# VHH binders against 8-oxo-dGDP phosphatase NUDT18 (nudt18), part 6

Target 1, 325 residues: 8-oxo-dGDP phosphatase NUDT18 (nudt18), of Danio rerio (Zebrafish) (Brachydanio rerio) (q568q0)
Amino acid sequence: MDSQSSILEENLEKILRGEGLEFDSVAEQVDPVTLRKNVCYIVGAVIFNSKEEVLMVQEAKRECYGRWYLPAGRMEECESILEALQREVREEAGIDCQPITLLLVQEQGPRWVRFIFLAEETGGSLKTTAEADDESLQAHWWDRKSPLPLRAHDILSLIDAGLKYRRNPWFPVTQPVDFPCHVVCQRLFLTFISSRADADDRLWLLMSNNNTSHHPRLPIVVSFRTYISKAVSKLIEDCMPSSYISVHIRGILGVQHNGRIPGKTDGICFNTLVLLENTEEGAEIGSPPSLETDCYRWQEVTNQGLKAKIIERIKDGSVLPFQSL

## First folded at step 15 (VHH)

Design u4 (from t2 with A33S K65E)
Fold by ESMFold2, look of step 15:
Structure u4 (fold): chain B 325 residues (1-325), chain A 125 residues (1-125)
Amino acid sequence: as target 1 above (325 residues)
Amino acid sequence: QVQLQESGGGLVQAGGSLRLSCTTSGFKFSYYSMSWFRQAPGEEREFVGAISGSGRRTDYADSVEGRFTISRDNAKNTFYLQMNSLKTEDTAVYYCARDIWGYSYGLTEEYFDYWGQGTQVTVSS
């Protein structure tokens, strides 16, 4: 085993653990995204007390005045995602919090991303009507059963997800890590499983060939003017015969963001677990799809410990969900 | 080609038990989570429960938790719904479905790419 193989395996382990990896520049010259100009990030919090009641805020905005919702709001310049979460919960509910984990990442239309967190109360006190302002009218703990006029019902499934995670986590704690990124992109942990009736499955990863890099890297796809989820399909169409290949985004292994330099570090890198399925051959496929370019190559995972970890993540579905609205 | 087929439906008295099966073919069964849904006449389709590809995790709708159990046999490409303490409100067509996102707790039907034809369960009093 040489030093390049050991470096690759260590980097794969870091990504599987949610630690992230230094973001290498993309090959194309692409202008950085800019918060509140061409990208909008929303944070939202699911917080329970000891009675499993959920923190709710009463909206002050004219269009939803008096209706109830989770604490949520837009990220501001020079904030990390976690700083935005803590600020929004404080402003709307009067509560200090610490994040436990991301529960869901959502996208809707070009350049809109929402981060839903499970978090815990660490201080403060519920905002009362005497403290009403343009952020919110008040905050309450809701028993999740009594009638409450909601701004929208989309939060009910989020509250349920938070409750279930609190009782029995089904994926490792996943929080944004502090790495700058200038675009909205995905680093692809892109897998293919080849199976034979008389042998163990073989696991393959798609790797980038980069003439300027000394070691292999996972592919990066940039999202520009389209849904984040669709960028993966574009890469597949460009590099392999795609008519019989289904692309299954299984979820997120990690989220990288820094935000400290407006207009330069406002991007996000998602480390995304993807499974390819060959739809023509079914369960017994001996090799990964042929590549129509030399920009990529298939790497078999021969380290049995690493292979087992990846396969278990796939079979258990132990990843942060990613939802396109 | 992915195929899912439910079986085991029928008529049963309230308080009784019934076991549904979903036999699958055409894909690597152990790499996919599977779910049961049901639909009563005039109602929307409702999540019943899910099981991960490994079988290590299960999840249930509140209305059936404690009464229904999901299991799978990856050697037979089949998963099951054991229904106990049946109530008349459990009467529905039951569907099995394949989860393309690895494991879902029923957030949206967009997570499911293949569905069975359904099997009728009727609970009489």
Scores: ipSAE 0.802, ipTM 0.908, lowest interface PAE 0.7, mean pLDDT 87
Fold by OpenDDE, look of step 15:
Structure u4 (fold): chain B 325 residues (1-325), chain A 125 residues (1-125)
Amino acid sequence: as target 1 above (325 residues)
Amino acid sequence: QVQLQESGGGLVQAGGSLRLSCTTSGFKFSYYSMSWFRQAPGEEREFVGAISGSGRRTDYADSVEGRFTISRDNAKNTFYLQMNSLKTEDTAVYYCARDIWGYSYGLTEEYFDYWGQGTQVTVSS
């Protein structure tokens, strides 16, 4: 019992640090995703210079010809997320960059995911109109004040997020880690906190109760046709009476992706922090909600240091934002 | 039931100060980041500032930075907006809102699930 608990705690610590865990076999036979066939990944970069100007690129595509956007593009086969980012920034802006951290993950279901990075310039030269090609017409440092015909205004929020993070980071540096995954899924760090008026908060984690594993594992949910964010809700609905349960995705603790083997390791595993709350009036929040299935179990976190760390993480909101579009 | 209620609004002269409060109930207050928004007549609602559940992090709109301060008292399920050096342009209905994410820092209103009814702040010249 002590060894199992220790392993679990170690794994939880890894996840909290933004590290990866090996992908556990999902009970459901889900077909692997294939990049550019049934899944699309986009990378984008927010890059500031010393004057807090933002790197912008002028679009060459017919649909948005001449409009300006952040350096962004689709991932290609056999490249990591970071490699894709560096490639796109180079192709579109002529700039070499070093990713600092993920700023935001956006999703439109399991078939479309965009990774926005804060990055820094390390070299190169701004792409000029003489260098115009299918990737872009030119690149420019934008002072964020001068009029610029933007492709879309959504970049303003992204730029703001980058600026805010640069000035005062609110979550630890988060970069994709190299762990193979064949599907788009979430490893759920699903928490329930029970509070008693005169007692320390108790922290519970929902764990998979898999007969094949000697160790408690965090649940993994695969998104097939629905928004990634909705997959968690479905799991909860399947596991417990949902009438008085509120499910809050707080954000991402880590991103696992390999991408080296097309059609095999093109998946992404998001380590996702979730807070579950019982909203029932008068409910003594002394224990987590009862489960209607044996597939899962509640595990109390008894390690005081780990408990405190997790609760602090929740209270600080120090997680990578995740947005469903 | 989740409830948010603003108070402390009123009429104040330019250069004056006002403190708004948002009292909350129906949820574990310390686990949620909270934000202030405002809406002036004929304008869109805008982000004013945010505070993390722990109170360790705050962010402000550029327009209020250095003049406004957000704080919270988790024991009282209340957070505050201290407004100093008020300007006529600060005239608006001020709203408090609960962040459903970890810390949204006013990125989008969609990250907020519960809102107060608002309190009127009028700054006269």
Scores: ipSAE 0.855, ipTM 0.938, lowest interface PAE 0.5, mean pLDDT 93
Fold by ESMFold2, fold request of step 16:
Structure u4 (fold): chain B 325 residues (1-325), chain A 125 residues (1-125)
Amino acid sequence: as target 1 above (325 residues)
Amino acid sequence: QVQLQESGGGLVQAGGSLRLSCTTSGFKFSYYSMSWFRQAPGEEREFVGAISGSGRRTDYADSVEGRFTISRDNAKNTFYLQMNSLKTEDTAVYYCARDIWGYSYGLTEEYFDYWGQGTQVTVSS
């Protein structure tokens, strides 16, 4: 049993289970992000009662006064993503909640990220008009049919995603994991499939190449001045510039965040599943694309159990969705 | 080059059945979820249903659930829409599309990178 292979396989299993890994340093000089200065994190909750009615809050803000939305708000300093969720639901709706899973992660512009959760009520009481304040006027369960003046219609697809997940989950429960991170970045579970007639497919992972280490590591890409989703394309352009490659971010395997030290741990690491597609004619070649740097190498996944797990996640799209708005 | 081609459209009486096919080429078919969409004149394109790469998961729009069935044959790089108990409201151009997200189930169209040219289904009565 090769000790480096066993360590890699254990780490890959942790990532696939959504457990995360201690955040590795990045090779380039990168300044930490700071909450409410150059990153903005939003949490939102989809909560159903036993009648499949969804929890809604009536907005108190002048811009949308009296209109209805999901419980949602900005993360504050020194709190985890889950703490922000629970605080926002309590403040706006008067109820306590427990997260079930992330449903969707969204980005809009550099370093604006919204975390949508499916959650369940565990206590408290719906906020009444007698309790109206700057956070909200009241909260109600909505049957999803009756007319209700919404702040925005974007929440309709989020509510539908929550219904579909609670009826028939298509990806494993995924919740943020308590690991500090100083940048907004992705740890790439970056895959390539080589196929040949009459043979099983071969699965390849892109690994960081470090001659001073016997421990292979998954690449980390940091977003700079662009959407998080675009950072992967830059890595591909840098290491495979002569190849005809389409980059498909399939989704998120895990989310790592801590938030405890303002300006030092305000970052997020997304563990992302990426599938590369070779679009060049003659894809009968049994090898992954040529790498034009020494920063990375291809590692074949030869453990059949692990290979099968990864391939099934790819084929079934069994990952938390990631959306650029 | 990725290609998607729908076939099997036509005229059918209400209450009847029709089977659409989407034949694909130029990509590793079993690694991608696929979806059917439809568009009636003057309306926005509407999600009909989705099937995962392995075929183990399907999801349908409420308007067609129980009447339509999606299946796939990964050996033939083809997936199908079996339409039963057809209604005049099902009249539309039907499109197949390749999903580059993990599994979109109709959440958004932005993550479908290739689309067929469409096949007309007309339900009369």
Scores: ipSAE 0.826, ipTM 0.920, lowest interface PAE 0.6, mean pLDDT 88
Fold by ESMFold2, look of step 18:
Structure u4 (fold): chain B 325 residues (1-325), chain A 125 residues (1-125)
Amino acid sequence: as target 1 above (325 residues)
Amino acid sequence: QVQLQESGGGLVQAGGSLRLSCTTSGFKFSYYSMSWFRQAPGEEREFVGAISGSGRRTDYADSVEGRFTISRDNAKNTFYLQMNSLKTEDTAVYYCARDIWGYSYGLTEEYFDYWGQGTQVTVSS
């Protein structure tokens, strides 16, 4: 028999598996975001051949003419994130690809969010200089050792992350799921661990007290023309102002996006794993921080299977990385 | 108060072995991945290797793969670097660091919030 606890646990399992959860609307005072008007999404690909050489494209743009970079570009209207990736790789490199997993999500404040994928070649032919156009001059497989004039060196760590994932994956395959969202936001798996010398650790999740639902829900924080990462700190300042809390965004459990209706579904919901640390009281803390608002409450995870899964993700860092530049 | 303290450095002949320890306090050790870095004089700090909070996952820089082994003892809040087949280029100050990203994959120090004071390892010929 389903209950409030059973429904919550089922929803937590879905999010933990990367399946996502239908996104509820936020208050009407929050306007939807619009692609290329007030949000900008970039996709990029790390693709290796059988010799572990990486696909590179030679830039045609005046600012970086002749320099090399990963296939990458801006997402366009009415595209899913995966469709944008496949389009950009074909346009710039002549290669058809199939995404394997998101590898890294990066943000540059309000300017853009970049989705880096590990992907595999499925067809097409490398673009040659005879096919040079405004998108790119040509594409090559790079042995990662020979000198190349790079557009920027930020891609070196991305290529390395791709190699490491290919050899030894450390988080489950994570790809965007098809759920509409009208804002850029996070659904927070916001965790606190309490410890006592004579007992197993206890796991606490912050839950939202939302009067529009009869079920407890994970908090949603919306980004308003700032870094996505700062929205979490704002929530902590608002509900736990008397506590000394370090906020550790451990990574992303899932990404939800649809893009089908311009100006209405151009948003993204990140399901984010966050660990809170109270460093001023030491390692032995028996209860979660006091909440100074009735908007939230702490819920202990008492289901031992679910608790173990969440703790394992935290201890092993088994989540899609999120980098704030 | 979070504290990290390295020990076990010293002088060793090339081809020899040495074991470093990093003792920690003031945080829930098993919930954090830990890494070793090293810095030779006049150079940038360099990633050596990482171990996940549970100890199930390890990762190593190419230059030390197969020669160095990282392990941890969560009951003692301590993790270790076993260095075998040492070379003169392994001479450096070795640092332990706490990973706020959960598990390092990018080999960069950007996401390490606490660092030890370092321990000197000198490999002689």
Scores: ipSAE 0.797, ipTM 0.905, lowest interface PAE 0.7, mean pLDDT 87

## First folded at step 18 (VHH; from u4 with Y105F)

Design k2
Fold by ESMFold2, fold request of step 23:
Structure k2 (fold): chain B 325 residues (1-325), chain A 125 residues (1-125)
Amino acid sequence: as target 1 above (325 residues)
Amino acid sequence: QVQLQESGGGLVQAGGSLRLSCTTSGFKFSYYSMSWFRQAPGEEREFVGAISGSGRRTDYADSVEGRFTISRDNAKNTFYLQMNSLKTEDTAVYYCARDIWGYSFGLTEEYFDYWGQGTQVTVSS
């Protein structure tokens, strides 16, 4: 193992632990994104009390007046994702909270990304109708059984995910980490599993082939206006166009954002776990798909400890879900 | 060619037990979580339970928890639904499905790319 392999393995471990890495430059020069111009981030909270009742707010907006929903709202300038969460819960429900973990990231491209958190109450008191304002009319704990006129039913699966996570977590605690990013992008943990009869499976990672750097780096794909998930498919179409490949975005290993400099650090980097499946029928596939570019190369993971950790995350789906709506 | 095929359905008395199998082929089975769904006549399809690729984790819908158990045998490319203490409300066509999202546990059906043809389970009073 040389110094480049050791650095790569250390960086892979950091990403697997959700610690992130400082954002590297993208290959192309792209303009930074700007909050409220070409990106919009939404936070939402799933919070339970000791009776497993869920915190709900009654909407004050004309279009959904009097209907109930999870506390949720848009991130503002110069906020971290966690600060936005805490501000929205306080404004809409009167409750102070502390995040436990992200439960789900939902997206319709950079102009609509929603971060759903499991969080816990740490203070405050429920907003009453006497305190009604433009943010909300009131807040209640809902037993999840009594009839309640919901703004939309999409939150029911989110509430269930929160319950299941608090009872038996299926992925490591994942919270946004404080690293600036100027674009909406994914750093790809892009994997392929090859098999031979009577041998252990081999694990391959796609790496950027950039001689300017002193060590191999994971690919970065930038999203502009379309679904963030589609950027992975575009990379596959560009570098493996003649292969029969299914792209399975398993989820998110980490989220990087800091938001401190408007118009410069309003981006987000998702560290995403991707599994490629070769769907070509026939003989055993002993090597990864052919690359039809020299921009990337396949790197086998030969460190058995690291290999086992990655394979475990793939097999058990132990990653933060990433949903394109 | 990914294939999923359920078997083991049939008629059973309330309070009885039944074991379903889902035999798979054409993919690296142990790298995918798998789920059971069911659909009763006139109803929407509903999540029953899920098992992770290694088999170390299972999750169930509230309506079946404590009565149903999912297991898998990765050497046989097969996973199972053991149904105990069956109720007439369990009457449905049962489907197995492959999860490409990692572990969906019924959060959405959108990330299940292959489905079996279904097997009928009928629970009589």
Scores: ipSAE 0.839, ipTM 0.925, lowest interface PAE 0.6, mean pLDDT 89
Fold by OpenDDE, fold request of step 23:
Structure k2 (fold): chain B 325 residues (1-325), chain A 125 residues (1-125)
Amino acid sequence: as target 1 above (325 residues)
Amino acid sequence: QVQLQESGGGLVQAGGSLRLSCTTSGFKFSYYSMSWFRQAPGEEREFVGAISGSGRRTDYADSVEGRFTISRDNAKNTFYLQMNSLKTEDTAVYYCARDIWGYSFGLTEEYFDYWGQGTQVTVSS
């Protein structure tokens, strides 16, 4: 019992640090996803120069010809997320960059996942009109004030996020880690906090109750076609009465991706922090919601240091935002 | 039911101070980052500032930085906007909002799921 608890705690700490975990693919029964067939990943970069100007690229595509956007593009086969980012920035802007951190992950299901990075320039030269091609017409450092015909205004919030993070990071540096996954899924760091008026908060984690594994594992939910966020809601609905339970995806703790083997390791595993809250008025909730299935169990976190760390992380909101569009 | 209610608005002279309160109910207040927004007549709603659930982190719009301070009392399910050195351009309806995410510092209104009704702040010259 002590060894299992120790392993769990270690794994939880790894996840909290943005590290990856190997997991026995519950998904052995699920067909692997294939990039550009049934999944699509996009990378985008927010890059600032010393004057806090933002690197912008002018679109060459007919649909948005001449409009400006952040360097962004679709991932290609056999590349990591970071490699894809560097490639796109180079192709579209002529700039070499080093990713600093993920700023935002956006999703509309596995067929549209966008990774926005804060990155820094490490070399290269701005793409000029003389170098125009199918990737872009030119690149420019935008002062964020001068009029610029933008392809879309959504980049403004991204730029702002980048500026804010650069000035005062509010979550730990988060970069994709090299762990193979064959499906698009979430490892759920699903928490419930019970508070007693005169007692310390109790922290509960939802764990998968798999008869085959002697080690406690966090639940994994796979997404196929629908919004990734919906998978969490569905799990909760299936596991417990939902009438008085509020489900809150707080953000991402880590991103696992390999991408080296097309059609085999093109999946992504998001380590997702979720907070459940009982919304029943007056309920002194001393315990987590009752489960209607044996597939899962509540595990109390008894390690005081770890408990405090997790609760603090939740309260501080120090997580990578995960937006469903 | 989640509820947010602003109070403390009113008329104040330029250079004066005002403290707004947002009282909340229906959720575990300390687990959520909260934000203030404002909307001036004829203008779009803009981010004013945010505070994390723990209160350890605060962010402000450039326009109010150094003048406004956000704080929270988790025991009272209330957070505050202390406005000092008020200017006429601070005239607006001020809204409090709950952040959906951990801490989004008002990147977009879409990151907020519950809003107050607003309180009018008028700064006279």
Scores: ipSAE 0.838, ipTM 0.927, lowest interface PAE 0.5, mean pLDDT 93
Fold by OpenDDE, fold request of step 23:
Structure k2 (fold): chain B 325 residues (1-325), chain A 125 residues (1-125)
Amino acid sequence: as target 1 above (325 residues)
Amino acid sequence: QVQLQESGGGLVQAGGSLRLSCTTSGFKFSYYSMSWFRQAPGEEREFVGAISGSGRRTDYADSVEGRFTISRDNAKNTFYLQMNSLKTEDTAVYYCARDIWGYSFGLTEEYFDYWGQGTQVTVSS
């Protein structure tokens, strides 16, 4: 019992530090995803200059010709998420950039995922109309006040998020880490906090019980057709059908991606923090909800430092935002 | 059932102060970020400010920065909006809302799942 708890705690600490874990084979034979075949990944950048102007690019595409947007584009084969971002910013804006942190992850199911970065300029020159091509017409630093014909207004919230983060970061720097994954999935930190009067909060994690491995593992959920966020709800419904459980995705602790082998390592593993709450009136607050399956078990986090750290992340909302569109 | 209820609104003269309260029930209050919004007549609802579950983080709209302060008492399941140096343009119905994510700081109204009924604040010249 002591050794298992120790391994779990070590893994939790790694993830909380922004490190990755090796992807353990999902028991279910799931076909690998293939970039540009059955999954599309998009990268976008919020980049500010010293005057707090935002880097904008003018669209060359027929559908939105002449409109302005953030530097953004689709990932290509055999590149990391960071490489893709740098490439797109260079191609569309003529600017070299260094990613600072993920700012927001957006999803429309596993087939469409967008990674928005806060990045900084490191070199290059603004693309001019003389350099117009199929990638973009030109680039400009926008003061955020002057009228621009925007492609879409959703960038305004992204820009605002970037500004707020720069001023006061609310989660640790989060960058994709190089760990291969075959599918789009979530490694779940399914947390339940039990409170007792005049006692310290108890923290519980829902762990998977694999018949083949004597060691409890964080559950992994693969997304196929539905929103990535809905996969968690289904798991909870299956494990605790008789319980009134509210499922709250708090955000992402980490992103794992390799992308070096097309059709094999094009997957993404999101380390996702989830808060489970019992909404039943009169429910015992001192213990986690009962499970109706042996496939899962509750594990209490007894390490006081680790417990405090996780609870603080929950309470502070110190996680990478994850949005379902 | 999740419930949010605002109180403390009223009529105040420009330069005056008001303190709004939002009392909550039906969920573990300290685990959720909370926000204040306001809507003036004929205008769209706008973000006023937010506070994290722990109370360690707060954000404010530029229009209220330095004048308004958000705080919370987790033991009472209540958070507050202290409004100082009120202006006529602060006249609005004020709403409290629960963040469905970690901390959305008013990025979009879609990130809020429960809202109060609102309380009227009127600032006279």
Scores: ipSAE 0.806, ipTM 0.912, lowest interface PAE 0.5, mean pLDDT 92
Fold by ESMFold2, look of step 19:
Structure k2 (fold): chain B 325 residues (1-325), chain A 125 residues (1-125)
Amino acid sequence: as target 1 above (325 residues)
Amino acid sequence: QVQLQESGGGLVQAGGSLRLSCTTSGFKFSYYSMSWFRQAPGEEREFVGAISGSGRRTDYADSVEGRFTISRDNAKNTFYLQMNSLKTEDTAVYYCARDIWGYSFGLTEEYFDYWGQGTQVTVSS
């Protein structure tokens, strides 16, 4: 295997393990994003005690005063995602925590991205009404059965995801990795599976042709004040406009963020597993879609070990979920 | 076109067993997780269980754990729900569904892009 092939395979393995890759450029000129100016990141925690009761905080804000929700809040400048999580849980609930894994990443159009963690209590004590402030009134363990006036009912699916992961993890532990990024983007593990009669399936990855680095690169799509999920569809429209393609964002292999330099490192790179389905030609498609641009090429994954790992992640759905609200 | 069709429903006495099938076509079956849902009259649709594309992972709603078993045969593009020790509370229309985001455990119905027509299961006592 030559140096370029070995570097590609090593980089793909790193992404599959959630380790990430350095991020240094994009195909088009894009200004850096800035936290609290044009991006908003929210962290939230699902924490259970030994009775499987879930940590809840009572809201102090006027619009939802006295209603209950998971510990959650906005990321602040110069914080990592993990630091923001630990600060918010401490401020709102009085509890120290350690993250176990990212559980879901959610987006609400251009308004915000939310990072939901499964986490464990490591210290502290529940905030009481004597400690009430503008962050929260108090914190309590909820048995998930007793009536409780909730701020919003979306927490039920978040709690359920946490219970399911704790009981039977379906993807490897995934936590944000310390790499700076100046934009909100996805690095695409963009896959197509071709099938032929009585032959093993073939796995194809979309690769970028216009690297400025010394090694092959996966495509990067940048979000421009819109849903992050829509950026993949734009790439498909640009390079496969004559094809009828359904885009399945299967989930996230890793999250890269640093946050150390406001206005320069406030971005996030999601390493995203995507499966394309051709909707016109039926279930048994022999070739990847035609590319109507020279910016990308299809690369067959011929290393059988690597191919098997990628296919298994797809078939088992062993990826961090990404939800567009 | 993607098609899902349930079969095997019917009338069963409490304590009995039934085996449901979901036959699929029009897509690469082994690359998609599949789930069973059910809906009783006047109730919201509820998750019953899920199976990953490879068949190696399964999960079940608490109400059916230990009584129901999901399996799949990727060579036949079919997956199954074996229902044992049936209770009157299991009476419902049972639906199979394709998971668009891999293995979502029935987090919301919006994760499932194709649904079967449903098959009626009635448990009498």
Scores: ipSAE 0.789, ipTM 0.903, lowest interface PAE 0.7, mean pLDDT 87

